# Ledger of designs, part 5: VHH binders against Putative metal-dependent hydrolase OB0413

Target 1, 173 residues: Putative metal-dependent hydrolase OB0413, of Oceanobacillus iheyensis (q8et50)
Amino acid sequence: MDVRFPIGKLQVPEKVTIEDIHEWLKQIETYTNRLGETVNSLNDEELSKTYREGSWDIRQLVHHIADSQLNMYQRLKLALTDESPTVPAFDQEKWAIQPDTNLPVETSIKMLEGINERIVSLGYRLTEEQLDQSFVHQINGEISVASKVAKLAWHEEHHLAHIKIALSNNSGS

## First folded at step 1 (VHH)

Design d10 (framework vhh_8h5u_2)
Fold by ESMFold2-Fast, scan of step 1:
Structure d10 (fold): chain B 173 residues (1-173), chain A 120 residues (1-120)
Amino acid sequence: as target 1 above (173 residues)
Amino acid sequence: EVQVVESGGGLVQPGGSLRLSCAASGRTFSSYDYAMGWYRQAPGNQHERVAIITTGGSTNYPDSVKGRFTISRDNAKNTGYLQMNSLKSEDTAVYYCAAEYSKFGYEDYWGQGTQVTVSS
């Protein structure tokens, strides 16, 4: 198994439909409950487990999921309210070592509850025309609303899979 | 959507054992991490949860059945089980399987129930 990409790499269809958007939103809608069920009872030793040597531990992964969801939510709203705005890069490695990432995982579970509810509400009201609106990322170039909704769902599932690998098969740390 | 179907109920003497099974099906059950729970309802009483198991295998039981009942699941078969040992007359009830995807224990999908009667 490729532990770096346990559910495979993000694949976005050439033509994204409203039905595609709705399937991704269903995943996002249930995510915070599924994540919480996985991590809320873990002790500090369990939270320090990694899915591979040199990876973030479970605590860092949970905080990273919230940080990424927040950044992606903001960019989604910017794409919908401006004409292809340029957005700043998000250095995830530097964010992961800031002191606030030492807080209990419950802090980020609370953040995800609100953020995901807002994403789902916004997403179910997207029109086909809005799927083609975009923003410009300083590193990755032009990204569409449709592609960003796909990534919002995939990224959450991607790191939940990492957490489950860390809990079941990880022998390092 | 999700469907759940219980089996294995019946009549048993005090001190006996029964094993209940819960078969879950549907595209959404396979796509999401549903917990599986067992609940019971006796005439004149409120329903109560007797066991829950998460996709990862974490379990919880109330004091009334702890040490006597064991919940398990086979994720490959989408099937949950409740092993009931040292049965008492107080365990007589209709037993329901529920598929839950809320961390707060809300029941999303319920089976029709299976009758368990503990009597001589």
Scores: ipSAE 0.000, ipTM 0.081, lowest interface PAE 22.1, mean pLDDT 82

Design d11 (framework vhh_8h5u_2)
Fold by ESMFold2-Fast, scan of step 1:
Structure d11 (fold): chain B 173 residues (1-173), chain A 120 residues (1-120)
Amino acid sequence: as target 1 above (173 residues)
Amino acid sequence: EVQVVESGGGLVQPGGSLRLSCAASGFTFSDEYYAMGWYRQAPGNQHERVAIISSGGSTNYPDSVKGRFTISRDNAKNTGYLQMNSLKSEDTAVYYCAAHSRYLGTFDYWGQGTQVTVSS
């Protein structure tokens, strides 16, 4: 298994349909419960496990998932309410080392509950026309609403897979 | 020149203590968002990890050293440490420091190793 991309890299169809959007939203809708079932009972030792040497540990991954969903949710709303707005860069490495990432994982589980519910509600109301609305990222260029919904679902599953790999790693040899 | 260099190894009696240091040059731990780990290799064994500390400060240890070894980092001194207490003969090994780039997952800086011998 390629532990960096355990579920593969994000693949967005050439033509995204409303049916594609609904499948991704179904994943997002169940995600916070599935993440919570995985991490809520873990002690500090378990939360310090990594999926590979040098990677973020489980605590950092949970906080990163919430940070990323927050940033992507904001960009989704901006794309829907402005004409191709430019959005600031999100330096995930710098965010991951701020003092608030030392808080219990429950803090980010609570954030994800609200953010994902709002994403799902918004997403199920998207029209074909809105799928082509976009925002401009300083580094990545123009990103559509359709591709952002795909990434919202993929990114959460991507890091849940990392957490599960970390939990399966032995404590010593 | 980008490198990490270990120091502090030596000969110690069972039950003794040693503190290993890992000095980084050509980069800084805080600027590069590195995780730092300590690894050891004894004759006949492959490398094993004995401690890791993330850029956020969380740590992990195998059961063989848990409670005896403590990893830490001092970003102001650009130096990592491994405090080893209650040393046993089976801790005899060459100890290596590594700095792991996390943003690409493709670059690591490994030290040359420092010998730790635990015997009477």
Scores: ipSAE 0.000, ipTM 0.097, lowest interface PAE 18.3, mean pLDDT 82

Design d12 (framework vhh_8h5u_2)
Fold by ESMFold2-Fast, scan of step 1:
Structure d12 (fold): chain B 173 residues (1-173), chain A 121 residues (1-121)
Amino acid sequence: as target 1 above (173 residues)
Amino acid sequence: EVQVVESGGGLVQPGGSLRLSCAASGFIFSSSRYAMGWYRQAPGNQHERVAIITSDDSTNYPDSVKGRFTISRDNAKNTGYLQMNSLKSEDTAVYYCAAKWGYDSSTYDYWGQGTQVTVSS
C-alpha cells in the first residue's frame, strides 16, 4: 500500500450532488467516535508511533485533524455567509509543533465532537445553489462549498488510516 | 506536477567539499507553506535528516553535520542547496531533497530520486 495515501487521493466529481454530500456527512457524523475508539486507550509510547519515517506521530495527527476541521469549518461558514471571501492559509507543519499539541488527545476529541456535529447539521441543510458558493484561498484559489465538504470527510479518513498504520508498526517512535 | 530533482553528487576524497542542488517545479520555494530538507540513506540504514530550512529561513541540523553542512535556497532560481564541507567516509549515502508543503488540512511531502555521494580515497 501507498502509506502516504492509504485510501487514495481526494477525488471530487465534476458535478457534486446532494446525495454525494449526504454520503460524506454520514462519514463525518460517525468519525469522532471511530477516532476515539482507536486512540482514547493509547499510552504515551503508543501515541509516539509514526506511520513512516519522518511523519507526525499519532498525538500530532489527532491534534492536526482537529486543527484542520476547525479551519475548514470556519471557511465553509464564510463561503455560505459572504461573497467569495478571501481566507488565510495556515502552515500545518508549524501548527503541529506549537506547545498546545502536547496536550492529551482527549482535548482534540472534545473539539471534534462539537465541530463535526455543527458541520453535519449545516451540511444536511445545503441546497444545490449553495454547493456552488465559494471562498478564495491565498494559495489554492477558488474552492467551492461542495469540494470543501468532500475534503472534510476525506481528510478525516486519510489521517485515521495513517493512525492505524502507525499502530501496526513495531519500530515507530 | 510537483517535483524536486537533485544534482551535484559524486566521488570526493575525505576532507573535500560538494554542493548539492535541488531544482523545484510545480511550486515556489518562497511560499510560506513549505519547508525544504535534505535527507540521506546509507545502505542498511533508515532515512536521516541532515538539514532543514523553513519558510522564515530558520535552519536546523543534527550534531553529526552541524558546522560542516549548510542549507540554503535561491528563490529567484527556485533551487535549494546543501553545501557539504569537511566530508567524512561516514557521510557516504544517497542524498534526497524533500519539500514538505502542508496547508489547509493537506500534508504533502515531495521527494526526489536521490543523488549518490561517496567519500573515499
Scores: ipSAE 0.006, ipTM 0.195, lowest interface PAE 10.1, mean pLDDT 84

Design d2 (framework vhh_8h5u_2)
Fold by ESMFold2-Fast, scan of step 1:
Structure d2 (fold): chain B 173 residues (1-173), chain A 120 residues (1-120)
Amino acid sequence: as target 1 above (173 residues)
Amino acid sequence: EVQVVESGGGLVQPGGSLRLSCAASGFTFSGDSYAMGWYRQAPGNQHERVAIISSGGSTNYPDSVKGRFTISRDNAKNTGYLQMNSLKSEDTAVYYCAARTEYGFSYDYWGQGTQVTVSS
C-alpha cells in the first residue's frame, strides 16, 4: 500500500458531469458520521498515532480536515459569487501547530457537520454552467468549481484513509 | 425583447484574428450585479467557457485561450466583445454570448451563437 496516497491521487475528468458532482456529494454527505464513528471514542494515546514516521497524528489530521474543508468551502463560494477571485494559499504546517489544534476532535467534527451540510446543499443545486466558474489559487493557478467539488470529496477520503492506517499501526511503525 | 445577439464570426486562417460582438437589449451591462461570458461548442462537445467579465471588470480565461483571447465591455454601447488572436484550428466552434443579471446566479440570457471556423 502506498501510505502517502492510500486511495490514489486526485483524478478529475477533463469533462465533469452533474452525475460526477452528485457522486462526490454522496461521499461528502456521509463523511462526518463516518469520521466521527472512527475517531470520537479514541483516547489520547490513540489520537497520537501516525500513519507514517513524521506525519501528523490523528488529532492533527482531524483538525486539518476541518481547516481544509473550511478553506475550500470559502473558495467554492467565492468562485460562485465573484468572477475569478484570487485566493491565498494557507500554510497547512503552521495551521496544524496553532493552539486550537489541541482542542478535542469533537470541535472539528462539529465544524464539519455544518460545513459539509452547506457544501452538499450548494452542490446539488449547481448548474452545468456554474461548474466552469473558477478562482485563482496563489500557488496552483486557476481551479474550477467542478474540480474543487472533486477535491472536497477526495481530500476527506484521503485523510480518513490515513487515520485508519494510523489506527492499525503499533507505536513503532 | 430581452436578448443578446452575437456577431463577428467567420472564416479565418490559422494565426488570424476575429472580434466577436454581443449586443444586449432589454437590460444593461452597467449595473453592479451582472457578468458576461463567452462560451463555445464544437460538434460532439459540451459547452466550454472561454471568457468571463464581471460588472467590476475582472476577467477570467481557461489556459487554452489565456493570452490569446481578451473579453471586454463597452457599457455606453451596451455591447460585450471577445477579441480572438493567434487563432488555431482547435478554436473552431459556435461561440455564444451569455449574460447574468443577478450576482451569484447562473447566466439567464444566451444568444443564438456565431460560427467561427479556423482553416486554411
Scores: ipSAE 0.000, ipTM 0.081, lowest interface PAE 20.1, mean pLDDT 82

Design d3 (framework vhh_8h5u_2)
Fold by ESMFold2-Fast, scan of step 1:
Structure d3 (fold): chain B 173 residues (1-173), chain A 120 residues (1-120)
Amino acid sequence: as target 1 above (173 residues)
Amino acid sequence: EVQVVESGGGLVQPGGSLRLSCAASGSIFSSDYYAMGWYRQAPGNQHERVAIITSGGSTNYPDSVKGRFTISRDNAKNTGYLQMNSLKSEDTAVYYCAAKYDLRGSFDYWGQGTQVTVSS
């Protein structure tokens, strides 16, 4: 298994349909419960496990998931409410080492509960016309609403897979 | 359709051995995304995890069975195993095979269970 991309890289169809959006929203809708079932009972030793040498540990991954969902949620709303707005870069490496990432994982589970519920509610009401609305990322260029919803779902599953790999590492006999 | 089916249970004396088998349909054990585990439930208790093996072959055991039980898988035969040695009366339970899509958090496919009774 490619431990960096255990579920493969994000692939967005050339033509995203409302059906595609609804499938991704179903994943997002159940995600916080699935993540919580995985991490809420872990002790500090378990939370310090990594999926590969030099990777973020499980605690950092959980907080990163919440940070990323928050940033992507904001960009989604900006694309829907303005004309191709330019959005600031999100330096995920620098965010991951800030002192608030030492908080219990439950803090980020609580954030994800609200953020994902809002994303799902917003997403089910998207029209085909709105799928083509966009924002401009300083590094990655123009990103559509459709591709951002795909990434919202993929990114959560991507890092849940990393957490699963970390939990299986150094398990002994 | 995905199914998991246990076999190999039975009655054995304390100190004896049994091998349980778990046959899975579909591409479960050939998939990079599925883990397989064994759980047990004695009357009046919740399910207890006995062993887990990832698609890559990493294993984990609780202290109650570590050193006595060994989990393995044969991906070509789409089958998992639990080798149970030095059986004790407290190992008496219904044993369940479960297959878990790693991205979903919980085990998605459970077998019907096979009874293991350790008694003189």
Scores: ipSAE 0.000, ipTM 0.094, lowest interface PAE 19.0, mean pLDDT 83

Design d4 (framework vhh_8h5u_2)
Fold by ESMFold2-Fast, scan of step 1:
Structure d4 (fold): chain B 173 residues (1-173), chain A 121 residues (1-121)
Amino acid sequence: as target 1 above (173 residues)
Amino acid sequence: EVQVVESGGGLVQPGGSLRLSCAASGFTFDSYSYAMGWYRQAPGNQHERVAIIYSGGSTNYPDSVKGRFTISRDNAKNTGYLQMNSLKSEDTAVYYCAAQRGWLSTEYDYWGQGTQVTVSS
């Protein structure tokens, strides 16, 4: 198993359809409940488990999922309301070690409930013309609205898979 | 050995039907991370994708085959399919199955050897 990419790397279709968008939104719509079912009953020892040596633990992964959805939601709205705006890089490693990442996972579950509901509501109203709107990332270059919706869904599943791997480990190195 | 193998090609009359199969070995399509697609190439033409099915079950087709071709997957048999109806002479091509790691496919990791489809009277 490739534990770094347990569900494979993100790959977006060359032509994204509204039907593709709707399928990704269905995944996002159920995500917070599925994540919560996985993590809400975990104690501190379990939340300290890792999927591989040197990886983030489960607590850090949950907070990272919320941080990433927040940043991506903002970029999605900027792409829809401005002309290919340039967005700053999100330094996920530095965010993961800030003191607020020591808070209970429930804090980020609450964030994801609101953020994902807003993403899904916005997403179901996207037109084909809007799928080609974009923003410019400092590192990754031009990213379309269509590609960003794909990443919103993939990234959540990617890290849920990491959490499940971590839970399967006896001691979580 | 990790591979995908196509079968089901042949000669068919215009307006006829064919069902292509794509058998996977060395990995499973029931993995959430795999998508599978069908591509074709006729002599002198570029490769084109004619169907894709993502791990979540959503499908995509170009206008040239939409309504005539249907992609499906049988996870229990570890086999993908392309049902081709109302075939036209311009559908004549070698058809390739591709399987890709990742549920949001734009590229394919494993390609088959291809199966010839000829639509002619």
Scores: ipSAE 0.000, ipTM 0.137, lowest interface PAE 11.9, mean pLDDT 83

Design d5 (framework vhh_8h5u_2)
Fold by ESMFold2-Fast, scan of step 1:
Structure d5 (fold): chain B 173 residues (1-173), chain A 120 residues (1-120)
Amino acid sequence: as target 1 above (173 residues)
Amino acid sequence: EVQVVESGGGLVQPGGSLRLSCAASGFTFSSGDYDMGWYRQAPGNQHERVAIITSGGDTNYPDSVKGRFTISRDNAKNTGYLQMNSLKSEDTAVYYCAARYSYGKLEDYWGQGTQVTVSS
């Protein structure tokens, strides 16, 4: 098992359909409840577990998931409301070590409840024409709405898998 | 299938320059999915991070190389670079490229390394 990519790398079809979008939205729609069921009862010792040496611990992963969804949600809305706007950088390593990542995981669960509900509502109303709208990342170039919805779903599942691996490490028998 | 491969190492005199390349295959840097870093390991020393460039283009360097080394990337060519200037004998090491998917920690894919020797 590749613990860095436990569910594999993001794969976006060359032609994304509305059916693809709806399948990704179903994942996002159930995600916050599934994450909460996994982490809400964990004590501080459990939250300090890592999925590999040197990785983020579970607490950092939960806060990172919320930080990433917030940034990606903003970029999605910017792509839909402007002509290929340029978006700011997001240094996730520096964000993960800020003092607010020491807050209880429940803070980020609350953030994800609102963010994911808004993403799902927005996403189910996307038209085929809107899937080709885009934003520009300063270094990586143009990113489409379709690709960003794929990332929104994949990223959440990616880190939930990391959390589950961390929980299985040093769990005893 | 999935790999990164370093090139550009060699012998150089103190004060000289080298440019290292890191070519990715079996995956792409498209859509900003990968951070890239350079690491080195000298005989008898622990490996250390030399430079990183995030998917967003932000760079970071330790004090030992800051101002002398520059990391860059060309996503269209699926290649990263390390420009090394004002080389010192203590820069002698095997240099490794690593690529990390942007949604995790660095070090998801490591190259085999390329030797850099700085001697008179």
Scores: ipSAE 0.000, ipTM 0.136, lowest interface PAE 15.6, mean pLDDT 83

Design d6 (framework vhh_8h5u_2)
Fold by ESMFold2-Fast, scan of step 1:
Structure d6 (fold): chain B 173 residues (1-173), chain A 119 residues (1-119)
Amino acid sequence: as target 1 above (173 residues)
Amino acid sequence: EVQVVESGGGLVQPGGSLRLSCAASGFTVSSYDYYMGWYRQAPGNQHERVAIITSGGSTNYPDSVKGRFTISRDNAKNTGYLQMNSLKSEDTAVYYCTTEKRFYGSDYWGQGTQVTVSS
């Protein structure tokens, strides 16, 4: 199995519809609860498990999910309120080793709760015209609002799959 | 046993109103910050979300019902509501109440209540 991309790589339809947006928002809407069900009862030994040698452990993955949602939420709002603004990249590896990523996973569950609620609220009110608004990523170039909503949903599922793989790796048969 | 039961569905003419109620039992909706919501399903389609309300009262609606539908909840009565105004034929569907226990990914669905909008 390609454990790096257990659910496959992000695929954005050629023409994104409001119905596509609504399906992705349904995923985001339920995500924090599904993540919490997976991680809230884990002890320190379990939180130290990895999905692949050299990968982030489960604790780091949960904090990374929150960091990424925060950054992507900000970029979504910037695209909607400015004319194709340029946004900086964030170095996810360097973020993952900062001291705040040693906090309990519940800290990031709380962050995701608010961030995802705001994303869902914003998302359900997006118009067809707004889907084509964009921002310019320092590394990846121009990214549309439509593509960013797709990534918001995909990225959360992507790393939840990593967490589930990590939990399965050390269970005996 | 956890259970969610809808009531208030029926037949109504276009432009009419209905109020749906959702009674939760076997758990307390305020105890775990449950989200309450309403979804609908027309024959042959997947479920469509029409309203969500958080334990704190924040609400969300798709454009198709915004301004016409209002979700509310009474935590003391363990009950949610959907007020539906200016009903259209395209609102015809089975309406489901859902409760989602935050941080646990567990959602409970009612059996559904039929809403038919026709002349």
Scores: ipSAE 0.000, ipTM 0.090, lowest interface PAE 19.6, mean pLDDT 84

Design d7 (framework vhh_8h5u_2)
Fold by ESMFold2-Fast, scan of step 1:
Structure d7 (fold): chain B 173 residues (1-173), chain A 121 residues (1-121)
Amino acid sequence: as target 1 above (173 residues)
Amino acid sequence: EVQVVESGGGLVQPGGSLRLSCAASGSTFSSEYSAMGWYRQAPGNQHERVAIISRGGSTNYPDSVKGRFTISRDNAKNTGYLQMNSLKSEDTAVYYCAADYGLWTSQYDYWGQGTQVTVSS
């Protein structure tokens, strides 16, 4: 298994369909409950586990998932309400070490409950025309609404897989 | 062991109102469920979500019913509600209550048998 990309890298079809969007939204719909089942009962020692040497620990991963969903939700809404707006990059490494990432994981579970419900509600109402609307990322360039919905689902699963790998590790050195 | 049962459906004229109730048994909304929702299915169609309410009271509605339908929950009575106002013929469907620990597609979803709502003159 490639622990860096345990579910593989994000793959977006050449032509994204509304059916593709609905499939990704089904994943997002169940995500917060599946994440919560995995992390809500963990103690501080367990939350300090990593999936590889030098990686974020489980607590940092949970807060990062919420930070990323929030940023991506904002960008999705901006793409839908403006003409190819430019959006700032966020430095995920610097965000992960801010003092608020020392809060209990439950704080980010609460954030994800609301954010994902809003994403799913918005997503099921997307039209084929809206899938081609876009925003410009400072580093990654033009990103479509369709591609962003794919990333919203993939990114959550990507880091849930990291958390599960961390929990399987016996590296309490 | 968890069961939800719908009631309150019926026949109503366009522009009329109905209130649906969803009674839970085997678990309470306050301790077991993160969310409760209402879904509908008209003949020949897939299930469509019409309202969701979280444990904390946050609500969500699709544009087709927004402003006309109101979802609420009474955790102490283990009952959820859907107030339907300004009903249209397009609202004719079997309405289902779902209770879960998060969203309507969660692994903890529990569905009732449905209650018929018919809007006709």
Scores: ipSAE 0.000, ipTM 0.092, lowest interface PAE 18.1, mean pLDDT 81

Design d8 (framework vhh_8h5u_2)
Fold by ESMFold2-Fast, scan of step 1:
Structure d8 (fold): chain B 173 residues (1-173), chain A 122 residues (1-122)
Amino acid sequence: as target 1 above (173 residues)
Amino acid sequence: EVQVVESGGGLVQPGGSLRLSCAASGFTFSYDSYAMGWYRQAPGNQHERVAIITSGGSTNYPDSVKGRFTISRDNAKNTGYLQMNSLKSEDTAVYYCAAGTRYDFSKPYDYWGQGTQVTVSS
């Protein structure tokens, strides 16, 4: 298994349907509870585990999930309210080392509760026409609303898989 | 097979210059949304972004290399470059070329090279 992409890379159908959107939203809707079940009882030693040597630890991954959902939520709203707006990149590695990422994982679980509820509410009301609205990322180019909803669901599952790999790591101790 | 291959690494004295090349095969950089970047890994385990360029030519650099490094691309030759000037001992690292269309926390690019060693030493 490729531990960098344990569930594979994001694959977006060429033609995204409202049914695809609803399936992704169903994943997002249950995500914060599933993440919380995985991490809320972990002690500091467990939170320091990595899924591969040199990766972020579990605490950093949880805070990164919240940071990414926040940034992607804002970009989704910008695509829906402006004409192909240009959005800045965020340096996720530099974000991960800011002092607020030393806070308990609880802080980011609380953020994700609100952010994901808002994403799901917005998402279930998307029209077929809105799926083709877009924003321009300074590094990655044009990204559609449809593709961003796929990314919102995939990214959360991607890092939950990383966390589960980190927890299952067994060196024969 | 689809790949990117780095070249141009080597040993250089402090204050010197090197030009790294990144040759792509099996795909083209002039593809509408391909970005290309250079990353480095110093002795140890940390990866650092050193330069990114979009298909349209917009560039981004961290403060550690801004003003000293210049990223460029030649879409007709399917090759990216990193011009490194005023090299410091702190620039010693394995340098990786990456190309892709995704933003992701771990490694956002679809294709990564095997790396080329740059050593800045007296």
Scores: ipSAE 0.000, ipTM 0.114, lowest interface PAE 19.7, mean pLDDT 82

Design d9 (framework vhh_8h5u_2)
Fold by ESMFold2-Fast, scan of step 1:
Structure d9 (fold): chain B 173 residues (1-173), chain A 122 residues (1-122)
Amino acid sequence: as target 1 above (173 residues)
Amino acid sequence: EVQVVESGGGLVQPGGSLRLSCAASGFTFSSTDYAMGWYRQAPGNQHERVAIIDSGGSTNYPDSVKGRFTISRDNAKNTGYLQMNSLKSEDTAVYYCAARLYSGYPDTYDYWGQGTQVTVSS
């Protein structure tokens, strides 16, 4: 197992179907509860665990999940409401060290409850034609609505796996 | 495939200098939004970040190395560097390079090298 990519790297089919979208939305729909079951009982010592040397700790990972879902949700809505709009990058390393990332994990669990509910509602109403709408990252180019929904589901599972690995570490790291 | 590979570690006397290299492949510094950092792990100590540089050229250092270490990059060689001056015994550690790609997928593409040993002793 590659601890950096414990569930594998994001793979998006060349042709994404509405069935693919619905499968990803089912994952997003249950995610906040599954994350909460994993982290809500953790004390400060446990929240300071890392999944590998140099990684973010569990508290940082939970806040990062919320930050990423917020950014990706916004980009999804922008792609649906404009013609290939350009979106800003966010520096996730600098975001992770801002003072608000010292807040209890519950703050980000609350954010994820609302964000994921909105994503799921929006997602189930996507048409096949909307799957090809896109946004443009200034450096990395065009990203479709379809691939962004895949990323929304994958990213959450990716970091939940990281959190579970961190909790399994018996070296205190 | 995205990867980073460190080189340049070795044995040096206190007060000496070393330059570590981090060769990146699978992405290009001139066309990618990224951050690259150097981290170290010494026996009996927690790992720590010693330098970071982003695609815009902004850098940051902890107080323990500020003024002694300098992070830089060469876009033509697709290689990052850590120039370490005025080395102390406390700088003895395995040094790791890490690259993070911001290609619309935050925290998804965090790539670590194997590490390179730096030993500071007389």
Scores: ipSAE 0.005, ipTM 0.160, lowest interface PAE 10.9, mean pLDDT 84

Design e1 (framework vhh_7z1x_3)
Fold by ESMFold2-Fast, scan of step 1:
Order: sequence, then C-alpha cells, then structure tokens
Structure e1 (fold): chain B 173 residues (1-173), chain A 122 residues (1-122)
Amino acid sequence: as target 1 above (173 residues)
Amino acid sequence: QVQLVETGGGLVQPGGSLRLSCTASGFTFSSYAMNWVRQAPGKGLEWLSGISGSGGSTSYADSVKGRFTISRDNAKNTLYLQMNSLQPDDTAVYFCAKDRYDFWSGSSFDYWGQGTQVTVSS
C-alpha cells in the first residue's frame, strides 16, 4: 500500500464544471464533523501515533489540515479579488514544528469549522467565469480557482486517511 | 456490475464464534478498502471494521476491538470477519460495504451487500 497517497494523488479534470465544484463542496461541508468523530476522543498516546516512520503524528496532522485550509482559503480569496496575485510559499514542515501545534486538536477543529463554512458559502456562489481566475505560486506557477477548490477537498480527505492509518498502527497494544 | 454477497450468518450461543464471508465481483477488489457494518434491531448502522485494499492496515470500532478480526484474500476476491466471544448485543444484520477509496472511510461506501443475519441467544 502506498501510505503516502492512500486515496491516490489529486487529479483535476481538464475542464472543471460548476457541478464538479458543488460535489467537492459537499465533501468540505461534512469534513469537520467527520474529522472530529475520528479525533475528538483520542488521548495523548493515540494522538502521538504516526501513519509511517518519520511522519507527522495525528496531532500534527490535525493542525496541518487547519493550517493548509487557512492558507488555501486565503489564496482562493486573493485570486477572486486581485489580478493573478503572487502568493507566498507555505512551508508546511516548518509550520508543523511551531509551538502552537502543541495545542489541543480542538483548537484546529474550531478553526476548520469557520474556515470550511466560509469556503463552502463562497464556493456555491462561484460563477463559470470565476473558475478561471488564478493566483501565482512561486514554485507551482499559475493555479486556477477551480483547481484550488479541488485541492481543498482532496487535501482534507488525504490527511484524514493518514490519521485513520495511524490509528490502525499498534491498535490495542 | 458490482456485487457483494455475504454468507456465514446464523444462530449462535453467547460466547460462541462465527466467521462471515463476503464475495466481491465486478471491480478490482485489491484496489479498494472494504468494511463491515451492522444494524441491530431498532438501531442505526454501526461501522465495525475496515481493511485497506492491500490488507496491510486494519481498524476496529471499540465495541468489537479484541473480539473481531477483519481479513481479506485478494486472490479469491473475498472479505472475512472472524467473530469471537459473541454476546446477545452482537445480534444484528451484518453488511459488507465497499469503500470509495483504497483506505477505509467508515462512512463513504458506494456499494453494499444485502446483509446476513447473526443472532446470539441461548
């Protein structure tokens, strides 16, 4: 099993439709509740589990999910309100080791509740024309609004899968 | 056409054991996680266990952890649930459910079997 990509790599259709956007938004809309059901009852020992040797533990994964949604939400709003703006790099490895990632997972669950609700509300009001608006990432180049919505949904599911794999490691020991 | 067929249910005494099987057809079995889900009389659906497509990762609900074991034989397109130390509250219809992904979701199932009845009573 490729534990790095348990649900496969992100695949964005060559032409994204409003219907595609709406299906991704349905996933985002239910995500925080599904994540919470997975992690809210975990103790410190369980939160320290990893999906592979050297990976982030479950606590770090939950905080990373919130950090990533925040950064991607900001980039989505910038693409909609500016002319292909250049966005700063998000160094996820360095963010994951900052001291605020030692806070309880509940802090990031609260962040995701607000962020995802805003993303979903914004997303359902996107027009066909807005799907082609973009921002410029310093490493990945030009990224469209459409592909960013796809990544918002995929990235959340990707790391929820990692959390579930981590929970299966040494379960019951 | 995707099909999932459960077998192995029946009547068993408290403390007994049963092994359920689910035979899959119509898709590449090894590419998808598989799940066992049950529904007790008058209750909702309860996810019990999931296994990754390769069989390398498994997960269990707290209610069955240590008593039930999920496994799969990808060469035979068959999923198993070994149930030990059965108690009256394990009485339910047991469903085999195909996940949409190579990992278990516990909730994102695209195909279900028809279920097999397990009754635990003296």
Scores: ipSAE 0.000, ipTM 0.152, lowest interface PAE 15.8, mean pLDDT 86

